VH-VL binders against Probable Brix domain-containing ribosomal biogenesis protein. Designs and how they scored, part 4

Target 1, 224 residues: Probable Brix domain-containing ribosomal biogenesis protein, of Pyrococcus abyssi (q9v200)
Amino acid sequence: MMLITTSHRPTRRTRSFGHDLERVFPNSLYMTRGKKTIQELLMEAYDRGYERLLIINVWKGNPLKMTFIKVHPDDWGYLGYLYLHGVKLQREMGFRGLNPIREDMPLVVTTAKRVGLDHLAFAQVFSELTTGKFVPRGDKSLLSIADKYNTDVLAVIERHPRGIVVNFYRLDVTKERAVGPLINVKIWIMEDGRRWDYKEAFGIKVKPRRKEGEAEEGARKDSH

## First folded at step 4 (VH-VL; framework fv_anetumab)

Design s28 (from s04 with heavy chain S100E G101W)
Fold by ESMFold2-Fast, scan of step 4:
Structure s28 (fold): chain C 224 residues (1-224), chain A 120 residues (1-120), chain B 111 residues (1-111)
Amino acid sequence: as target 1 above (224 residues)
Amino acid sequence: QVELVQSGAEVKKPGESLKISCKGSGYSFTSYWIGWVRQAPGKGLEWMGIIYPGDSDTYYSPSFQGQVTISADKSISTAYLQWSSLKASDTAMYYCARLEWELLDAFDIWGQGTLVTVSS
Amino acid sequence: DIALTQPASVSGSPGQSITISCTGTSSDVGGYDYVSWYQQHPGKAPKLMIYEVSNRPSGVSNRFSGSKSGNTASLTISGLQAEDEADYYCSSYTSDSTYVVFGGGTKLTVL
């Protein structure tokens, strides 16, 4: 599925997140960035048969941004970006030592049963970014979807007060709960022009309490 | 140590305004949500709303939307719960609590509570 | 549903194990691993006992354990002690309009 790496000099938390993603994206590899350029990473991904390159960027110690790049020898390019409020690691959800999925199975992307159109749109976007398969939830259980599509791994798009959550299930590990990582997305942008921002979508407005450094109108002449 | 300290008990008459406080210490106040939880005498816990002090982003329970105002002053690490006109039915214990939505999704640190009594 | 369903009361003897259930729907308990449990002694603020279904904060006895199956979460207290007598509340994230929902509470009596 994809080659996963970080920006240069990642934090321990960012490295853990990369490894968590390797455990829920089938046929994927987390690779230490080192001194490799984007071009070198694209070549490595192509040589290994991956369709995507994912770069995890950090700010103030936490994963901030996930950049998805299409891998192709003649037509590679940036596909889209997920800007994050934050992530919850697999270890923070009670799971340690999970093995990567090396078997040939799809990543199924679906939604929670009660979601809006924004969540359906993001499920489609997330499936495009990851090369996963979008499956409408309807009234189906996660287990019935997994069985129909012959997979053990699902990414489930869920509601959140400040964004959209992606949570991962590994039915070969547990049928009772998500294993993570949990990803809280605040903004997504696709290179084709599609975009979403939780502030616009949920009507969230922030008003500053204090006014500081207000510019004076120097351009208007004193006419009196 | 991480701590939330609430203002003292209040005794008010119906129609009066009130603003109670919750002061955080020992952690980055602007990095965590602060929730307000109501407990009427002899009753259970009811979530009222949450605020993120870093940008004052606020969410209310539908039952409390328009009945109260939640605010925060990050310069003094203090969150507030305010009524413009109190009713006898507002008599309750009010707790503030810290919520780490992105990592824990639980109220891990609680204030001691502020008892509000509204009677004529 | 706005509130999670808990039994109003449960009782046990010292040394016994008891379990308190917390039942919701697929939009809260069944849909997410964000179930927490709180202990409240009379006149005191609630104390977090369990978060994310089964994890214990530092300082909470290993006699307290959490689990979940389908739409029902459970708090189990083993080796019951007199100081465990308190009210217990479950809570969950919810995908509907309330964002946070509490259970109705369960009074534990240690006889």
Scores: ipSAE 0.006, ipTM 0.472, lowest interface PAE 12.1, mean pLDDT 84

Design s33 (from s04 with heavy chain E102D)
Fold by ESMFold2-Fast, scan of step 4:
Structure s33 (fold): chain C 224 residues (1-224), chain A 120 residues (1-120), chain B 111 residues (1-111)
Amino acid sequence: as target 1 above (224 residues)
Amino acid sequence: QVELVQSGAEVKKPGESLKISCKGSGYSFTSYWIGWVRQAPGKGLEWMGIIYPGDSDTYYSPSFQGQVTISADKSISTAYLQWSSLKASDTAMYYCARLSGDLLDAFDIWGQGTLVTVSS
Amino acid sequence: DIALTQPASVSGSPGQSITISCTGTSSDVGGYDYVSWYQQHPGKAPKLMIYEVSNRPSGVSNRFSGSKSGNTASLTISGLQAEDEADYYCSSYTSDSTYVVFGGGTKLTVL
């Protein structure tokens, strides 16, 4: 699937995130950045047969941004960007030392059962960025989807008040809950012009004031 | 209520050691970076360093590397700034501030400050 | 001891608008939309006024707005009031390091 690395000067947390991702992205490898340039990383990814290069950019040691690059000998290019509120590592969700994914296992991308159009759009975007397979959820259980597509790994797009969450399931580890990492996306931008921002999507409704300095009355829900 | 509460003012002599504290409450302390910012009398803000309390990962400004130690005790939601040997030039107001974990881009909650006076 | 460039002082009269600039390079202000502005009254801790270039936290007056063009971010205060008199600091992420950088600060005087 992809070669995963960081911007220069990764922290333990950022390296852990990279390793978490290699445990939920099939046929993928986390590689130490060192002094490697983007050109050198693209060559390495191509030589290993990967279709994507993922660069995790950092802000004070926290993953800030995930940059997805299409790997191709003659037609490489930037595909899109996920700007993050934050992540929860697999170890922070109670899982350490997860086994590697089997080589031929596909990544299935689906949604929680009750989501809006923004989540469906992002599921499609996430499948394009990762080369995963988007599968509509409908009334299906995660187990029935996993069985149909011969996979144990699913990326599930979930609602969040301040963004869109990607949460990973490893059904060979546990059938009861997600193993992570949990990724909270605040903004996504595609090079083809598609984009999304949680502030615009969810709207921040400012209560009207009667005059400057006076307390507001009423609840936002009362306005409908 | 989300807040950072710092320890009280300190008056010290050059060569003495000092450890000041910053206690977080009302949020998940281990999920947000805590920064330390110095302000010398009549001067601007200088970033000193940050710590992630969840794993104690720490980064220092080049100007403060080796001059101070930043640490945290997540069991009591407290971050610390420490000097092994104070100098008169360490006289300043010291602020701790939370870097917004959700936004990862701003110091959204600030402590009230700890005034440190070092004089011979 | 690196700092973003701000004017040392700026002044205006009540009701007017003023703008404070914050100039960096393509590796900080110009490269990222992670510019914050802080207001500091004498003897008080700084208060976040703007984050991510142009966003206001809850409780911050809409008279305060932020923008960016190239390597320069700007804080604009409209309808100046006496209580706006304070020091203002910008800050930005730096791609060449994992630390934050502050501007030198601007003293706003309301005449």
Scores: ipSAE 0.000, ipTM 0.429, lowest interface PAE 16.3, mean pLDDT 83

Design s34 (from s04 with heavy chain S100H L104F)
Fold by ESMFold2-Fast, scan of step 4:
Structure s34 (fold): chain C 224 residues (1-224), chain A 120 residues (1-120), chain B 111 residues (1-111)
Amino acid sequence: as target 1 above (224 residues)
Amino acid sequence: QVELVQSGAEVKKPGESLKISCKGSGYSFTSYWIGWVRQAPGKGLEWMGIIYPGDSDTYYSPSFQGQVTISADKSISTAYLQWSSLKASDTAMYYCARLHGELFDAFDIWGQGTLVTVSS
Amino acid sequence: DIALTQPASVSGSPGQSITISCTGTSSDVGGYDYVSWYQQHPGKAPKLMIYEVSNRPSGVSNRFSGSKSGNTASLTISGLQAEDEADYYCSSYTSDSTYVVFGGGTKLTVL
């Protein structure tokens, strides 16, 4: 499916996240970034037959960003970006030592049973970014969807008050609960112009300045 | 502390070669892209190009492709901008700046600038 | 090639709010939320004031705010102070290359 790596000199948590993704994206590889350039990564992905390059970034004021790049010899390019509130690692969900999926099976992307249009739109976007297969949920169980599409792995798009959650199920590991990682998306942007922001979608208002002072003025006073 | 220190001002004649430098300190030099930005006298900022010092991967602005060469020596944490043959139109302030990320998003640390004057 | 469009100059009085616009196309400002703003005092290197449309780096006053609507990004400076007098440049990611594009710059005068 994809070659997965991080920005240069990632934190241990960021590396763990990359390994977690390798365990839920079928036929994918997490590769240590080291000193590799984007060009070297694209060549490696192409040589291995991957259609996507995923770079997990850490950026000032945004602890995690996922950058998806289309791999093609003559038409590679940036596809889109997921900006994250945060992630919950598989080990933080009680799962350790999961094996990567090396068998040829689809990543099925679906939604929780009760979701809005924003979640359906993101399920389509996430399918495009990952090359996964979007399957409408309806009243179906996750097990029945997995059986129909001959897969053990599902990404389920779920509601969250401050974003959109992606949660992963491995039915070869457990039929009862998600294994993770849990990804909380606050903003997504596609290179074709489609985009979404939880603040606009859910009516979250930017906190105004304090009536009796500035936030930075208070911080400066405290530092004295 | 994190800083970029550039070489001193240069006065050159048309046709001469020149290589100016940008030395990083206080951070992992090979882990961040270094960009070059030009500012002609009384004019705005123009992005010239960017290099990843760890492997010398380089991208140029179309306006500067073939006009200059960007390089880096990771053993001494120094990036370079060079001309094989200067023109009077190369007179400008040249800044190096660090890109804090994988996308060409924002330059968070800037050198003090190198003034290059090319006159007969 | 062509820079993002900014007004050449803007002016205000101390305590006033001013706004500087930065207009591009759907392939840069309009297509992505990767707009940054730089402040440059005479004889000094530029300083990053805003990144990703509206985020402030540590140490930048909350009097500076950024926003975007369609193909136009805006930098707003509230409670204008004499030290805000400087040139301001916007910058954006562009999808027609992997390259950065700068605006033409705006001279802010505090009267």
Scores: ipSAE 0.000, ipTM 0.421, lowest interface PAE 17.2, mean pLDDT 83

Design s35 (from a04 with heavy chain L104W)
Fold by ESMFold2-Fast, scan of step 4:
Parts: sequence; structure tokens; C-alpha cells
Structure s35 (fold): chain C 224 residues (1-224), chain A 120 residues (1-120), chain B 111 residues (1-111)
Amino acid sequence: as target 1 above (224 residues)
Amino acid sequence: QVELVQSGAEVKKPGESLKISCKGSGYSFTDYWIGWVRQAPGKGLEWMGIIYPGDSDTRYSPSFQGQVTISADKSISTAYLQWSSLKASDTAMYYCARLSGELWDAFDIWGQGTLVTVSS
Amino acid sequence: DIALTQPASVSGSPGQSITISCTGTSSDVGGYDYVSWYQQHPGKAPKLMIYEVSNRPSGVSNRFSGSKSGNTASLTISGLQAEDEADYYCSSYTSSSTYVVFGGGTKLTVL
């Protein structure tokens, strides 16, 4: 599915997040950034047959931005960006030593039951960014969806008072709860002009954390 | 003023049903999760579950899954906690509270509590 | 019952500083920066004092501060006053299906 890496000089937490994503994005690889340029990473991704390059930007030790790039030898380009309130690592959700998924299976992207239009829109956006398969939830169980689409891995788009949460399930590991990582998205922007901001979408009464705005500005400086 | 107002105290016998309420005012009720927290006499706080009133997305503590039903009526800005058959061990103070923070991590506004007494 | 570990009681005299600990695991207190503290006076509902480890809501005295090291979060009350006498509860986000876990509570006595 994709080649995953970080901005230069990642923290341990950011590297852990990259590895967590490798364990829930089928047929994907987390690669140490080192001194590689974007062009070198795109060439590596193409040579390995990946359709996406994901770059995780860090600010003050935590993942803050996820940049998705379309991989193609003659028509590569930036697709979109997820700005994060934060992430919860698989180890922080009680899971260690999960194996990457190397078998050919889709990443199914669905929603929690009875979500609003913003969550449906993001599920479609997330499926476009990852090359996952969007499946409407309706009244279906996660297990019935997984069975129909011959997969063990689902990304479930869930509500949150201050954003949109992506939670990952590995049904080959447990059928009872998400394994993570949990990604709390506050802003998403697509290069085609589609965008979403939690402050505009929700009637939020709690003032945003000041240091969160500072972290976002820092991430913009760190990204290319 | 942002506030949560709960229904009055209840005295019930084992086996009876009960539904208590929590009415929000002064804020957008459908934009915040509402949690239910139990406190048995002389004991600590135990969260029971939460509901997002905008779409009734409900999550229970494993200890209370199947023992109670949490629901909400967004047209009247009211959340509910319901028992089909009360037990003496359900005697407790029940609080509703509004959840804020990045990962449902802070109960910033609390109701005054509803005391439920179940005795034979 | 899932509960974070707090001392049952702590005492101090007016003007002193006291600290209440809250110990969990790497899947709650140690894994996340989402620890809250609540004050409960007898017969009253809890009041949020600290959220996200060290942040104070508006209206909460700066005598109350929060911190965390490893799997243990701490609430410190400086310049102890008679009205601080209350039960104090910590809570944390948890990676388990429960989402929220409370501590057992600490009774603070101001002597």
C-alpha cells in the first residue's frame, strides 16, 4: 500500500507511530528517513510498487501532521494533509509486537454507526489518501464487513468532541476492541481544494489549547 | 450559564424499573458527550458509560454493559440512565457530567446527582 | 472494578503543601497525557481541578498544580487552606475498552 517515513531527525514516539501504521496498512513499509530527499523516497516507493508515500511530521516529540503523496514516475504529487490533535500508540492501547500485514488484503475504511456527514466525508477522504476501500457502515457489524471484503484490518472513523478519530481494528489479533493507533484529526486539507476544520464543524465550547496552535506553526516550518 | 440538572431522588424496591434524567442547558447539547458516574455510599467514583446525544453513539464500561441503558433525547436536551430491574446493590448516587478535552478525558460540568435507594 | 491507586488519606496543616499520588500503568497514566483531578466536598458533586495532567480550568486557584512522572501522576496543593478539605480523585484516559478509569480517591484532612 504505501511507504511510510518521517521528517528528518524523528523522535522515538514518532518512529513508533510509523511502525504502528506499518502494522495496520496492508503491504506497507516503515523506512528510516535518514538523509533521503522526497525525490529519493518517491523513487524507492515506486520501485517497491507502492501507490503512496506518507510523511509524518513531528513537533515537540509528537506526530502533528501526516502528508500523503501520490507515487507515479511521471505524475507524482501531493494529495492531502491530516493535522492532528494527537495519536495513541498501539503500545499505549495494550498491544505490542504486532506483525505487519504482508498479504494482499484491502484496508477497509468505514464509520461508527449513525455518524454525521463530516465523518462520512472524512471516511471517503481517508480511503482516497490511503488507497483503502470505503464501505458504508449502516447497521452492519465490523465482523460482517470484514468477512464480506475478505480483510482482517479496518479503519473506523469515529466521533470526538474536538475532532474526528481514526481507530484501527485487527480482527486477526482481537475481535473485541481496536488495536490502534488512534489518530485524532483536527484539520484535513486536500490539494483539490476540499478541506475540513473541527472549529468550523463543531459547536466547541472549550477553548483550544494555546500550545496546540504553536505546535501547528512549528510543523509548517518543519515540512518542506 | 452552562449546567446539568438531574431528576430527584428515588426510593425503589428490588425488581422495579427506573429511568433517571439529566437535562443540559446553556450550551449545544448535541456537541458534547455526556457521561454517567456512579458513587456507592462511602465509596469512590465509577464511570458507567458515555453517550454522544447528536447521534446516540453510546459506550459502556465493561462492568455496566448489559446492566443499564444509557439514552438521550436531543429534542429536549436530556440524557437518561435506565434499569429494567433494580437490585439492592444499585443503591448509590448517580452523577451525569459533560465530557471535554482531547480524548474524552475531562468531566468539566457535573449535575447535582440523583440518589437512588433500593431496599426491600 | 478498574481503579488507579491513590493513598486512602493525606493530612496537612494550614499553609503547608501536600501531594496526592495517582499510580496506573503504561496503558493509562503512563501512556497518555490525559490525567484529570477532581475535588469533592461532602454531599456535593465533584469539581474539575486539573485536566490533561497540568492544566487548570478558569476559576481554579493556582495553589493546585498537576504533574506526571512515568506511571504516577501527582496533584500538589500549596498554601493549604481549610476549604481544601475534601476527597480528591484522579482519572485517566485508558487504552482499554473502558476509555476512562478513576482512582480510588484520597481523603484530605486539614488539621
Scores: ipSAE 0.006, ipTM 0.456, lowest interface PAE 11.0, mean pLDDT 84

Design s40 (from a04 with heavy chain G101Y)
Fold by ESMFold2-Fast, scan of step 4:
Structure s40 (fold): chain C 224 residues (1-224), chain A 120 residues (1-120), chain B 111 residues (1-111)
Amino acid sequence: as target 1 above (224 residues)
Amino acid sequence: QVELVQSGAEVKKPGESLKISCKGSGYSFTDYWIGWVRQAPGKGLEWMGIIYPGDSDTRYSPSFQGQVTISADKSISTAYLQWSSLKASDTAMYYCARLSYELLDAFDIWGQGTLVTVSS
Amino acid sequence: DIALTQPASVSGSPGQSITISCTGTSSDVGGYDYVSWYQQHPGKAPKLMIYEVSNRPSGVSNRFSGSKSGNTASLTISGLQAEDEADYYCSSYTSSSTYVVFGGGTKLTVL
């Protein structure tokens, strides 16, 4: 589905997160960044048949930002960004040594049963960013959705008091609980102008003084 | 018994403020979205916006953003729809309705409606 | 604004079947299984008749059924009765800016 890498100086935790994503995004590959440029990564992704390039940026040892890039030989471009409160790794959820998914199956993106319209909107956005298939939850069980869409992997969008959570299920590993990683999203921004901020969504009073725009400087340097 | 009970009919003049209410009973009020739907005389249903009372997450239809304020007081299981300055064009029946994500954007329980009349 | 297209009116005689269409795009009706139908009698609040395209709430007659093909959802009422005379509205989840969109409504007349 996608080539996954990090910024040039990843921490162990950020590398672990990249490997965790490789295990829940079907037909995806985590690749060590090394000295590779964005252009070299895009060529590699295209040669391998991937439609997306994901770059994970780090802050204070933890993943801060996920940048999604459309892979195309003539029309590549940045699609959107997820800014994170944090992540919970698969190992922190009790799972180690999971195999990557080699079979051709979709990543189904759905929601928990009792979520808001912002969660439905984000499920759409997350499916666009990953090339996953958005499936409305309704009264359906995760197992029935997985069966209908011939998949073992689901990303489930869930509520959080200070954000939106993405949690991953691998039905070939366990039908009882999520395997992770768990991603807590505080802000998402799409290049087409759509955006969401948990503070605006929850009516939290905010002083206009954020330096979050500075986080974009690292990603934009690679585009030059 | 699950129900939504709305405040009574209102007759107002242009420029006046108004706040109408929708009280839920018979269910966990903080676990369901409450939507507001407008119906002008002889016209169809128009979606205005929603609120999740548990965390006051509020979303507006683009047509009504900035025209009305939706709020809720979870301590008394009541949602509100408010205008700072009414216009004659606000004359309509206003419904509140419970939107359940178990039923996915279906409005399964409706209030009886509040008729708002704004004279010229 | 009305995004979903319904016929303004339909008519039928008692005992017959009628169908009301609801046409959208791939961003609403065509893309998702979140289509609902509401019945509204004069002076009354709307009543949910169908949700998730084809499911009936408890207490709704099995004479009412829903379906979808491509970008068009349909409400079918079989064994038409005088009390079915009402306005019918479809609604769908949408991935565009509004989240939920209603159809323009259809007046059903039982002749």
Scores: ipSAE 0.007, ipTM 0.480, lowest interface PAE 12.6, mean pLDDT 85

Design s44 (from a04 with heavy chain L99G)
Fold by ESMFold2-Fast, scan of step 4:
Structure s44 (fold): chain C 224 residues (1-224), chain A 120 residues (1-120), chain B 111 residues (1-111)
Amino acid sequence: as target 1 above (224 residues)
Amino acid sequence: QVELVQSGAEVKKPGESLKISCKGSGYSFTDYWIGWVRQAPGKGLEWMGIIYPGDSDTRYSPSFQGQVTISADKSISTAYLQWSSLKASDTAMYYCARGSGELLDAFDIWGQGTLVTVSS
Amino acid sequence: DIALTQPASVSGSPGQSITISCTGTSSDVGGYDYVSWYQQHPGKAPKLMIYEVSNRPSGVSNRFSGSKSGNTASLTISGLQAEDEADYYCSSYTSSSTYVVFGGGTKLTVL
């Protein structure tokens, strides 16, 4: 599915997150960044048969960012970006030492039953970014979807007060709950112009700020 | 074991400032939203706003934006509701309540309430 | 802001069943399965009775049940008892500028 790496000089938490993703993205590999350039990573991904390159970025004072790049020898390019409120690692959800998925199976992307249109849109976006298969939830159980599509792994898009959550299920590990990682998305941007921001989605309105010219005009008012 | 304990009743004059508190115990305070709900005498419940103590992400009902300040101190597991200048119309019972991590609409644990009376 | 629509009052006799409705729009009750119901006795804080449309918290009697059809959620109380006399409020998550919206409340009288 994809080659996963980090920005240069990643934190321990960022490396752990990359390894967690390797365990829920079928036929994917986490590769230590070292001194590799994007061009070298793209060549490596292409040689290994991957369709995506994922770079996990950390900015000082900012949440984690996930950058998805289309892998192609003649037409590679940036696809989109997920800006995160945060993540909950698999070990923080009680799971350690999960094996990567090497069998030929899709990553099914679906939603919880209790979601709005923004979650449906993101499920489609997330399937495009990962090359996963979007399957509408309807009244179906996760087990029935997994059975129909011959997969053990599902990414489930869930409602969250702070944004949109991606929760991963590994039915070969447990059928009782998600294994993680939990990804809390606050902003997503696609290179084709589609975008979403949780503040806009929740209808938070910000009062317009005065322009510099308006402030100057105000200072000239005569109160006589 | 899980509970929210609010500060005691307050009697204030218009124009005075006030800060009331809501202390959580028996759970991980930073993993749950804390909402504030107002109930004017003889009236129904009105949602005022909500805070996630883990990062202080705060959201207000449009009716209360700019009217109050919601804050939290995670070191002492306490959330606050504050007025810079009280009005007689602020007379009400104020409840804090815990929202589950995925549910803004469900408040499973409620404080006992703080009665605020504002009169001249 | 705009409250969800509940009847102002309902009444029943001990042993009967009553239903309280809660009507909203596709941006709240109709759009999501995050509907809660609260019971409030005079002078007391509200108590959560139902969450996520039909789930009961531990300790809430199975006489209380919730459902939803379209834009209307319902709370049903079977085998009415005197202690059920209280105010009942519905609440829903909303995708509009208000994150949570409450109903106007319903006074239940047990005759």
Scores: ipSAE 0.007, ipTM 0.470, lowest interface PAE 11.9, mean pLDDT 84

Design s47 (from s03 with light chain V29I G31A)
Fold by ESMFold2-Fast, scan of step 4:
Structure s47 (fold): chain C 224 residues (1-224), chain A 120 residues (1-120), chain B 111 residues (1-111)
Amino acid sequence: as target 1 above (224 residues)
Amino acid sequence: QVELVQSGAEVKKPGESLKISCKGSGYSFTSYWIGWVRQAPGKGLEWMGIIYPGDSDTRYSPSFQGQVTISADKSISTAYLQWSSLKASDTAMYYCARLSGELLDAFDIWGQGTLVTVSS
Amino acid sequence: DIALTQPASVSGSPGQSITISCTGTSSDIGAYDYVSWYQQHPGKAPKLMIYEVSNRPSGVSNRFSGSKSGNTASLTISGLQAEDEADYYCSSYTSDSTYVVFGGGTKLTVL
């Protein structure tokens, strides 16, 4: 599925998040960034047969941005960006030592049973970014969807008061609960112009910041 | 100034209908879940259900599914809990509370409570 | 009825420390770090004391601390004061149809 890496000089938490994603994105690899350029990463991803390059950016020790790039020898390009309120790691959800999924199976992207149109739109966006397969939930159980699409891994788009949550299930590990990571998305932007912002969606009035240097630096590091 | 203000105490007879309210102020009402929690006299807290006022997504505890209706009116920042036919066993204190955002999943602001007494 | 198990009562003297346990399952406390604790004085609404296992809201004394091990969360109150006498409730997020579960409550008596 994809090659996963970080910005230069990642924190331990950011590396842990990359490894967590390797365990829920089938046929994917977390690779240490080191001194590699974007061009070198794209060539590595292509050589390994991956369709996506994911770069995780950090701010104050936590993952804050996920950048998805389409891998192609002649026509690579940026696809979109997820800006995060935060993540919960698999270890923080009680799961350690999960093995990566090496078998050829799809990542199914679906929603919780009770979600709005924004969540359906994001499920489609998330499937495009990851090359996952979007499957409408309806009244189906996660197990029945997994059985139909011959997969053990599902990304479930869930409600959150101030964002959109992605939560991962590994049915080969447990049929009862999510394994994580849990990703809380506050903004998503696609290069084709589609976008979503929790503040606009929820009618939150944004007060101007005090122009603190730290806040301005955060915005710059979060922007693309 | 973030607060939830609930309607006043109610005294009802079995079979009567009732609708109690919870008005939010000082925050974006449509951006937070509002939960309803019941406390019978001398007993503990029981979660009844929760509503997201932005789109009226409502989830009920299995114990209260079909027994009550939770709704919200965005134009006046007010959530409601309603019974079509009260029973004596509905006698309790009813609290509304806001679920915090940002992955907290805790009730950070509570209303003062509405005492409902149902007796013949 | 009640998904989370708490002792019905605990007691201590001023200046002592006490701990209240809250035991759930692998689908709530064992799965998520969304454990919160509430203090309720007689005739009053509950007040949030701890969220996300161990975090204190602004205005809550550092004498209150929270922790979690496996399926059990704990609230510890150090340097007990008379004003701490109250009922204490834990709660946890669950991803099933219940969404939120509360403990049965613990009455703290300061002797």
Scores: ipSAE 0.006, ipTM 0.456, lowest interface PAE 11.5, mean pLDDT 84

